VH-VL binders against b9luv3. Designs and how they scored, part 23

Target 1, 134 residues: b9luv3
Amino acid sequence: MVSLGLVVARFNDSVTEPMAEAAREAATDRDAVIVDEVSVPGAYDSPLAADRLARRDDVDAVAVVGAIVTGDTDHDHVIASATADKLTQVSLDRDTPVTFGVSGPGMSGAEARERIDKGADAAEAAIDLADELD
Below, E stands for the ipSAE of ESMFold2; O stands for the ipSAE of OpenDDE; V2 stands for 0.75 times the mean of E and O plus 0.25 times the DockQ between their complexes.

## First folded at step 11 (VH-VL; framework fv_vedolizumab)

Design t1 (at its last look DockQ between E and O 0.70; V2 from the best seeds 0.69)
Fold by OpenDDE, look of step 11:
Structure t1 (fold): chain C 134 residues (1-134), chain A 122 residues (1-122), chain B 112 residues (1-112)
Amino acid sequence: as target 1 above (134 residues)
Amino acid sequence: QVQLVQSGAEVKKPGASVKVSCKGSGYTFTKYWMHWVRQAPGQRLEWIGEIYPGDSETYYNQKFKGRVTLTVDISASTAYMELSSLRSEDTAVYYCARGRWTYKTGSYMDVWGQGTLVTVSS
Amino acid sequence: DVVMTQSPLSLPVTPGEPASISCRSSQSLLYSRGNTYLSWYLQKPGQSPQLLIYGISNRFSGVPDRFSGSGSGTDFTLKISRVEAEDVGVYYCMQGTHYPYTFGQGTKVEIK
């Protein structure tokens, strides 16, 4: 059985909570268990939480869910790039799968709503990696 | 207990605007969607739109072609529905309804206000 | 828009007898991974609508177990195992998958 850590970026809660739910459901469907779940304010804050979870012996993989919706500037791209880069770094440094279930950038709230499944995808990818790389 | 209390009945002339309020209590206002639904006399329920107070995400029925504006006052736990350019066919009882959206169940409205009658007549 | 079609539109029932209401959607209400978003409401005379069933088959808190929902895809059913006088009113199905959300015409349940 794969043990997952789940990081939920809460910005755009109307989307991220359902994404987290989708991730939890996916874990259950795959007979995995979420041993801990950490909420963070936004996607940019997720790397630290992911790192904390990835350092735990009882965590096989970490799934990160969040939503980055486009604003009036390119700030969403900056956040997305930084987040993706650091999550990758966490995965490599900790030799633990960290999956990127953060939607965006370059999308509206409506488009984010259509991509709730990304939460489930992140959980499943985490499980798959844990199985494959074990 | 969870309760939604709406503002009183309105009588308006064609072309005017109306703003209906809906005050929520007994729950965390920012964690639930607020839907607006109307019912014309003898007609089916018609969905107007929804707003999530937590992040102000809003969806509208395009039938209203920009005449509807949904807003919230978080400090007052109150949602507002404004309908402009009123027509006689806008005469209806307008409901606010607390909603959830979960991945498993989608949207549903679990608590409804008492309704606000809006009459549009010349 | 998704058209929700209920049948029958009028349903006279003898107390203690079962009732069944059908709701059909003009297109699939499947959202993803088997999740389908359909809810049922009852509007009693002179009152606001009230939730009965959500997510096709989940009974809302406080709703008697004589109410049940079922279905998939485009076909859904609300059943009342034993109709009581307090069950009189208009029943609506609602799809919550596609914007805009839409309701059925309503089924008026009356006591014979």
Scores: ipSAE 0.842, ipTM 0.936, lowest interface PAE 0.5, mean pLDDT 96
Fold by ESMFold2, look of step 11:
Structure t1 (fold): chain C 134 residues (1-134), chain A 122 residues (1-122), chain B 112 residues (1-112)
Amino acid sequence: as target 1 above (134 residues)
Amino acid sequence: QVQLVQSGAEVKKPGASVKVSCKGSGYTFTKYWMHWVRQAPGQRLEWIGEIYPGDSETYYNQKFKGRVTLTVDISASTAYMELSSLRSEDTAVYYCARGRWTYKTGSYMDVWGQGTLVTVSS
Amino acid sequence: DVVMTQSPLSLPVTPGEPASISCRSSQSLLYSRGNTYLSWYLQKPGQSPQLLIYGISNRFSGVPDRFSGSGSGTDFTLKISRVEAEDVGVYYCMQGTHYPYTFGQGTKVEIK
């Protein structure tokens, strides 16, 4: 049974709350448990929360869900890349899988809701990594 | 308790604009979608778009591209739909509707305003 | 746009008898991972629409047990097990899987 930490970035909560719902359902479907869930203001705040969860002995992996919607596509890509880089550092430092499901920059209009499944994908990937690497 | 109250009927000339208001009460305005739906006489319901007051996420029916703008005034718990370049075929009752979207169920509109008749006449 | 087609468009009923309304979509309403976004609304004469059912089969708060929804993919059904006088009006299905959201033509249920 995998024990997950979940970090939810609240920015753009019309998207990120459904992403978190999708992650929780994916965990339930895999018989994993979410032992703690931390809400942070935005995706750039997630590395600290992920670090706090990843250092816990009762957390096998961390899934992070968030959205980046600034309206400046180049700026959005920089923020997403910087966040992913810091989350990767947390994962390596804590020897704990950390996955990042992001509703990426430039996703707008009629296709935007398809990104909600990235929350489920992040949870599933975290579980898969915990199983494979432990 | 939860209610949506819309502005009154409007009569407009072709080429003008109309702005319909929808005041919500009895709930947390920033935590629900606000949809706009119209119904021309004898016709089916037609979805115009939706806006989430909490983060301004907005989706439009492409049929109205360039003519519709959805906005909110959070301090007044009021949503607005502005439709420009009016034509006679825009004559309809315009509804606001509060909605929620969940991953399990998708969108559903659980509270509707009373409707606002917009008549476009020459 | 996804076309929603209802059948029948007019449904005269005798109180106490069952009624069934079909709703078909021009493409699958499956949203990934098994979720399907189909809802039903009733518009009584002179009133705004009211939600009956969401997510295919979930009855909204206060909707009587005589209403049920079912279906999958492109084919959906609303059933009223025993029609009552207050059930008259126009019933609409709506798909919420694809933007723009679209409604069926409506089914007018009326007492014989």
Scores: ipSAE 0.518, ipTM 0.844, lowest interface PAE 1.9, mean pLDDT 90
ESMFold2 (binder alone), look of step 11: mean pLDDT 93; pTM 0.956

Design t2 (at its last look DockQ between E and O 0.69; V2 from the best seeds 0.69)
Fold by ESMFold2, look of step 11:
Structure t2 (fold): chain C 134 residues (1-134), chain A 122 residues (1-122), chain B 112 residues (1-112)
Amino acid sequence: as target 1 above (134 residues)
Amino acid sequence: QVQLVQSGAEVKKPGASVKVSCKGSGYTFTKYWMHWVRQAPGQRLEWIGEIYPGDSDTYYNQKFKGRVTLTVDISASTAYMELSSLRSEDTAVYYCARGRWTYKTGSYMDVWGQGTLVTVSS
Amino acid sequence: DVVMTQSPLSLPVTPGEPASISCRSSQSLLYSRGKTYLSWYLQKPGQSPQLLIYGISNTFSGVPDRFSGSGSGTDFTLKISRVEAEDVGVYYCMQGTHYPYTFGQGTKVEIK
């Protein structure tokens, strides 16, 4: 059974909370458990929370859920890339899978709701990696 | 007790605008969607759009392209729907409705305002 | 836009008997990962709509257990196992899978 840490960004919670719900459902469907869930202000703030979870002995993998929509598409891309780079670094430093489900700029209408699946994708990828790298 | 209270009936001329208010009470205003739905006399319900007060995320029915604006005043726990360039076919009862979206169930509207009649006539 | 078609449009019922309302969509309401977003509302005369069922089959808090929903894909059903006098009004299905959200024409349930 895989034990997950979940990090949820509060910014744009009309999207991120549904993404977190999708992640929790995916974990339940895979017979994994979320042993701790940490809320952070925005996706850019997630690497420290992910690091804290990833260093725990009772956490096999971490899924991070966030949205990066500030109204400036170029700025949003920079933040998303920087966040992904830091989360990858946490994963390597802690020898622990860290996945990043993000909804980003350019979302509209049904396409925005389609991005909610990225939360489930992040959880499933974290579980898959934990199982394979065990 | 959760309540939505809408502004009173309005009579408008074609080409004018109307702004309907919807004040929410008894719940955390920023954590639920606010939908707007209208019903012309004897007709089906028609979805206008939705806004999430917590982050202002907003979706519109494209039928109203460029004519509808949804806004919120968080400090007053009040949502607004403004419809411009009014036509006689915009005569309807306009409802606000509190909604929730969940990944398992999608959107549903669990509390409705009393409705605001908007009449557009020459 | 997804067209929602209800049948019948008028449903005279005898109290104590079952009733069934059909709602069909012009395209699949299947969302990603098997989710389907369909809800039912009742509008009693002179009132605002009220939620009955969401997510196809979940009964909303305070709704009697004689109401049930079922269906998949494009074909959905609301059932009332034993109709009571307070069940009269117009029933609407709404799809929430595709923007814009759309309602059926309504089914007027009345006592005969």
Scores: ipSAE 0.523, ipTM 0.842, lowest interface PAE 1.9, mean pLDDT 90
Fold by OpenDDE, look of step 11:
Structure t2 (fold): chain C 134 residues (1-134), chain A 122 residues (1-122), chain B 112 residues (1-112)
Amino acid sequence: as target 1 above (134 residues)
Amino acid sequence: QVQLVQSGAEVKKPGASVKVSCKGSGYTFTKYWMHWVRQAPGQRLEWIGEIYPGDSDTYYNQKFKGRVTLTVDISASTAYMELSSLRSEDTAVYYCARGRWTYKTGSYMDVWGQGTLVTVSS
Amino acid sequence: DVVMTQSPLSLPVTPGEPASISCRSSQSLLYSRGKTYLSWYLQKPGQSPQLLIYGISNTFSGVPDRFSGSGSGTDFTLKISRVEAEDVGVYYCMQGTHYPYTFGQGTKVEIK
């Protein structure tokens, strides 16, 4: 049985809560267990939480869910790039799968609504990696 | 007890605007969607739009072509629906309704206001 | 827009007898991974609509167990095992998958 850590970025809660739900459901369907879930203000804040979870001996993999909706500037791209880069770094440094279930950038609210299952994808990817790389 | 209390009936002339309020109580206002639905006499329910007070995420029925504006006052736990450029066809009872959107169940409206009659006539 | 079609539009029922209302969508209400979003509402005479069923088959809190919902894809059904006088009103199905959300025409349930 794979033990997952789940990080949920709460910014755009209307989307990220259902994403987290999808991740939880996916974990259950794959007979995995979420041993801990950490909420963070936004996607940009997720690397620290992911790192903390990845350090734990009882965590096999970490799934990170969030939604970055586009604004009037390139801020969403900056956030997405920084987040993805640091989550990858956490994965490598901790030798623990960290999956990127953050939707966006360049995405409208409506588009985010259509991509709720990205949370499930992240959970499943985390499980798959945990199994494969074990 | 969860309740939605709407503002009183309105009588408007064509071309005017109306703003209906909906005050929520008994629940965390920012954690539930607020839907607006109207019902013209003898007609089916018609979805107008929804707003999530927690992050102001808002969706409109494009049928209204920008005539509708949904807003919220979090401090007052109150949602507002403004409809501009009123027409006789806009005569209806307007409802606010608390909604949930979960991955498992999708969108549904579990508590409704008492309705606000808006009459548009010359 | 997704068109929701209910049948019948009028349903006279004898108290104690069962009732069944059909709701069909003009396109699939599948969202993803098997999730399909359909709810049922009752509007009693002179009242606001009230939720009966959500997520196709989940009975809302406080709703009598004589109400049940089923269906998938484009075909959905609301059943009342034993109609009571208090069940009189107009029943609406609503799809919650595609914007804009849309309701059926309504089915008027009356006591014979």
Scores: ipSAE 0.864, ipTM 0.943, lowest interface PAE 0.5, mean pLDDT 96
ESMFold2 (binder alone), look of step 11: mean pLDDT 93; pTM 0.952

Design t3 (at its last look DockQ between E and O 0.58; V2 from the best seeds 0.00; counts 0 for: pae E 2.4 > 2)
Fold by ESMFold2, look of step 11:
Structure t3 (fold): chain C 134 residues (1-134), chain A 122 residues (1-122), chain B 112 residues (1-112)
Amino acid sequence: as target 1 above (134 residues)
Amino acid sequence: QVQLVQSGAEVKKPGASVKVSCKGSGYTFTRYWMHWVRQAPGQRLEWIGEIYPGDSDTYYNQKFKGRVTLTVDISASTAYMELSSLRSEDTAVYYCARGRWTYKTGSYMDVWGQGTLVTVSS
Amino acid sequence: DVVMTQSPLSLPVTPGEPASISCRSSQSLLYSRGNTYLSWYLQKPGQSPQLLIYGISNTFSGVPDRFSGSGSGTDFTLKISRVEAEDVGVYYCMQGTHYPYTFGQGTKVEIK
């Protein structure tokens, strides 16, 4: 059974709240338990929260969900990339899987809600990595 | 008790605009979607769009592109639908409806306003 | 736009007997991970629509147990196990998987 930490960025909560719900449901469907959940203002604030969770002995993996939707600009792509780089470093430093489900810049159209699946994807990937690398 | 109360009936000429209000009470206004749906006489329900008051995230039916604007006044717990360049085909009852969204079930409209008749005639 | 097609369009019923309404979509309503976004509404004479069923088969709070929903993909059904007089009105299915959200043309249920 995998014990999961969840980091939720609050920015753009019409998207990020559903992403977190999708992550929680994916964990339940896999018989994983979310042992703690940390809320942060935005996705770029998530590496510290992920580090705090990944340091815990009772956390096997961390899933991070957030959105970069208010800016459909090159600066938003830089923020997303920098966040992903730092989360990867947390994962390596803590020897703990850390996954990043982000509703990315540039999404539009009738299927904009497809971004919400990325929350479930992040949780499933964290669980898969914990199982495979254990 | 959750309630949605809409503004009264309107009679407009072609080319004019109309702004229908929808006041919500008995719930946290910023935590639910507000949908707008219309029904022309004898016709099916037609979805116009939705807005999330908490962050103003807004989606429109492309059929109304450029003519409809959805807004909210959070301090008054009131949503607005403005439809411009009115045509006789826009004669309908316009409903606001509070929407819930979950990953398992999607969007559904659990509380509806009483409807606002908008009549467009020369 | 996804076209929702209901059958029958008119359904005369005898109280106490079962009723069944079909709703078919022009595209799959499967969103992701088995999630399918289909809801049913009843518009009683002179009233606003009211929610009956959401997520295919979840009965909304206060809706009698005689109402049930089923289906998958493109084919969905609303059943009333024993029709009562207060069940008269127009029933609409709505898909919420694809923007814009679209409704069926309605099924008018009337007492014989």
Scores: ipSAE 0.467, ipTM 0.831, lowest interface PAE 2.4, mean pLDDT 90
Fold by OpenDDE, look of step 11:
Structure t3 (fold): chain C 134 residues (1-134), chain A 122 residues (1-122), chain B 112 residues (1-112)
Amino acid sequence: as target 1 above (134 residues)
Amino acid sequence: QVQLVQSGAEVKKPGASVKVSCKGSGYTFTRYWMHWVRQAPGQRLEWIGEIYPGDSDTYYNQKFKGRVTLTVDISASTAYMELSSLRSEDTAVYYCARGRWTYKTGSYMDVWGQGTLVTVSS
Amino acid sequence: DVVMTQSPLSLPVTPGEPASISCRSSQSLLYSRGNTYLSWYLQKPGQSPQLLIYGISNTFSGVPDRFSGSGSGTDFTLKISRVEAEDVGVYYCMQGTHYPYTFGQGTKVEIK
């Protein structure tokens, strides 16, 4: 059985909460268990939480869920790039799968709503990696 | 106890605007959707739009072609629906309704206000 | 827009007898991974609508267990195992999958 850590970015809660739910359901469907779930203010804040979870012996993989919706500037791209880069770094440094279930950038709220499954995808990817790389 | 209390009945002339309020209590206002639904005399319920106070995510029925504006005052736990360019066809009882959107169950409205009658007549 | 079609539109029932209301959608209400978004509401005379069933088959808190919902895809059913006088009103199905959300015409349940 794969043990997952789940990081949920709270920003755009109308979307990220359902995404987290999707991740939880996916874990259950795959007979995995979420041993801990950490909420963070936004996607940008997820790397630290992911790192904390990845250092735990009882965590096989970490799924990160969030939604980055487009604003009036390129801020969403900056956040997305920084987040993705650091999550990758965490994965490599900790030799623990960290999956990117953060939707965006360059999407509207409506588009974010259509991508709720990304939460489930992240959980499943985390499980798959944990199995494959074990 | 979760309650939604709406503002009183309105009588308006064609072309005017109306703003209906809906005050929520007994729950965390920012964690639930607020839907607006109307019912014309003898007609089915008609969905107007929804707003999530927590992040201001908002969706409208395009039938209203930009005449509807949904807003919230978080400090007052109050949602507002403004309908402009009123027509006689807009005569209806307008409801606010607390909603949830979960991945498994989708959108549903679990608590409704008492309704606000808006009459549009010359 | 998704058209929700209920049948029958009028349903006279003898107290103690069962009732069944059908709701059909013009499009599949499947959202993803088997999730389908359909809810049922009752509007009693002179009152606001009230939630009965959400997520096709989940009974809302406080709703009597004589109410049940079922269905999938485009066909859904609300059942009342034993109709009581307090069940009189207009029942609506609502799809919550596609914008804009839409309601059925309503089914008027009344006592014979």
Scores: ipSAE 0.860, ipTM 0.942, lowest interface PAE 0.5, mean pLDDT 96
ESMFold2 (binder alone), look of step 11: mean pLDDT 94; pTM 0.957

Design t4 (at its last look DockQ between E and O 0.76; V2 from the best seeds 0.00; counts 0 for: pae E 2.3 > 2)
Fold by ESMFold2, look of step 11:
Structure t4 (fold): chain C 134 residues (1-134), chain A 122 residues (1-122), chain B 112 residues (1-112)
Amino acid sequence: as target 1 above (134 residues)
Amino acid sequence: QVQLVQSGAEVKKPGASVKVSCKGSGYTFTKYWMHWVRQAPGQRLEWIGEIYPGDSDTYYNQKFKGRVTLTVDISASTAYMELSSLRSEDTAVYYCARGRWTYKTGSYMDVWGQGTLVTVSS
Amino acid sequence: DVVMTQSPLSLPVTPGEPASISCRSSQSLLYSRGNTYLSWYLQKPGQSPQLLIYGISNTFSGVPDRFSGSGSGTDFTLKISRVEAEDVGVYYCMQGTHWPYTFGQGTKVEIK
């Protein structure tokens, strides 16, 4: 049984709450358990929360979900790249899978809603990695 | 307990604009979608669009070709629909409806306003 | 736009007997992972629409258990196991999978 940490970046909760719901249901469907869930204001804030979860002995993997939807593609790209870089570093430092389900840099609100499945994808990928690399 | 109360009937000439208000009470206004739906006399329901007051996320039916604008006033718990460049075929009852969206079920509209008749006549 | 087609458009009923309304979509209403976004509304004479069924088969709070929904993909059904006089009105299906959301033509249920 895989034990997950879940980080939810709450910016644009019309998108991120459904993403978190999708992640929780994907975990249940895979017989995984979310042992802790941490809310942070935005995706840029997620690496610290992911690090705190990944340090725990009872966490096998961490899934991070969030949306980056400002309408300014250049700024969204910088935020998404910095976040992905730091989450990868957390994963390597903690020897713990960390996946990132995001609505993508530069997406409008409408496009971000189309990406709600990425919440489920992030949870599934975290579970798959925990199983494969165990 | 949960109520949506709309502004009164309007009579407009072609080419004018109308702004319908919808005041919500008995629930957390920023945590539910607000939909707008119209019904011409004796006709089917037609979805106009939706807005999420919590983050202003907004979606429109393309049929209205940018003639519609949805807004909210959070401090007054009130949603607005403005329809411009009115035509006679815009004569209809306009409803606001509170909606929920979940990953399992999608959108559904569980509380409806009483409707606002907008009549467009020359 | 996804076209929603209801059958029949007019449904005269005798109280106490069952009724069934079909709703078909021009495209699959499957969103993801088995989730399908189809709802049913009743508009009684002179009233605003009211929600009956959401997510194909979930009955809304306060809706009598004689109402049930079923279906998948493009083919959906609303059933009333024993029609009552207060069930008269126009029934609409709505799809919420694709923007814009679209309604069927309506099925007018009336006592014969």
Scores: ipSAE 0.463, ipTM 0.822, lowest interface PAE 2.3, mean pLDDT 89
Fold by OpenDDE, look of step 11:
Structure t4 (fold): chain C 134 residues (1-134), chain A 122 residues (1-122), chain B 112 residues (1-112)
Amino acid sequence: as target 1 above (134 residues)
Amino acid sequence: QVQLVQSGAEVKKPGASVKVSCKGSGYTFTKYWMHWVRQAPGQRLEWIGEIYPGDSDTYYNQKFKGRVTLTVDISASTAYMELSSLRSEDTAVYYCARGRWTYKTGSYMDVWGQGTLVTVSS
Amino acid sequence: DVVMTQSPLSLPVTPGEPASISCRSSQSLLYSRGNTYLSWYLQKPGQSPQLLIYGISNTFSGVPDRFSGSGSGTDFTLKISRVEAEDVGVYYCMQGTHWPYTFGQGTKVEIK
């Protein structure tokens, strides 16, 4: 059985909560268990939480869910790039799968609503990696 | 107890605007959607739009072609629905309704206000 | 827009007898991974609508167990195992998958 850590970025809660739900359900469907769930203010804040979870012996993989919706500037791209880069770094440094279930950038709220499955995808990817790389 | 209390009946002339309020109590206002639904006399329920007070995510029925504006006052736990350029066809009872959107169950409205009659007549 | 079609539109029922209302959508209400978004509401005379069923088959808190919902894809059913006088009103199905959310025409349940 794969043990997952789940990081949920709370920004755009209307979307990220359903994404987290999707991740939880996906874990259950795959007979995995979420041993801990950490909420963070936004996607940009997720790397630290992911790192903390990845250092735990009882965590096989970490799934990170969040939603970055387009604003009036390129801020969403900056956040997305920084987040993705650091999550990758965490994965490599900790030799633990960290999956990127953050939707965006460059999407509207409506588009974010259509991408709730990314939460489930992140959980499943985490499980798959944990199985494959074990 | 979860409760939604709406403002009183309105009588308006064609071309005017109306703003209906809906005060929520007994729950965390920012964690639930607020839907607006209207019902013309003898007609089916018609969805107007929804707003999530927590992040101001808002969606409208395009039928209203920009005449509707949904807003919230978080400090007052109150949602507002403004409808402009009123027509006789806009005569209806307008409801606010607390909603949830979950991955498993989708959108549903679990608590409704008492309704606000808006009459548009010359 | 998704068209919700209910049948029948009028349903006279004898107290104690069962009732069944059908709701069909013009397109699939499937969102993803088997999740389909359909809810049922009752509007009693002179009152606001009230939730009965959500997520096709989940009975809302406080709703009597004589109410049940079922269905998938485009076909859904609300059943009342034993109709009581307090069940009189107009029943609406609503799809919660596609914007804009849409309701059925309503089914008027009344006592014979």
Scores: ipSAE 0.855, ipTM 0.940, lowest interface PAE 0.5, mean pLDDT 96
ESMFold2 (binder alone), look of step 11: mean pLDDT 93; pTM 0.953

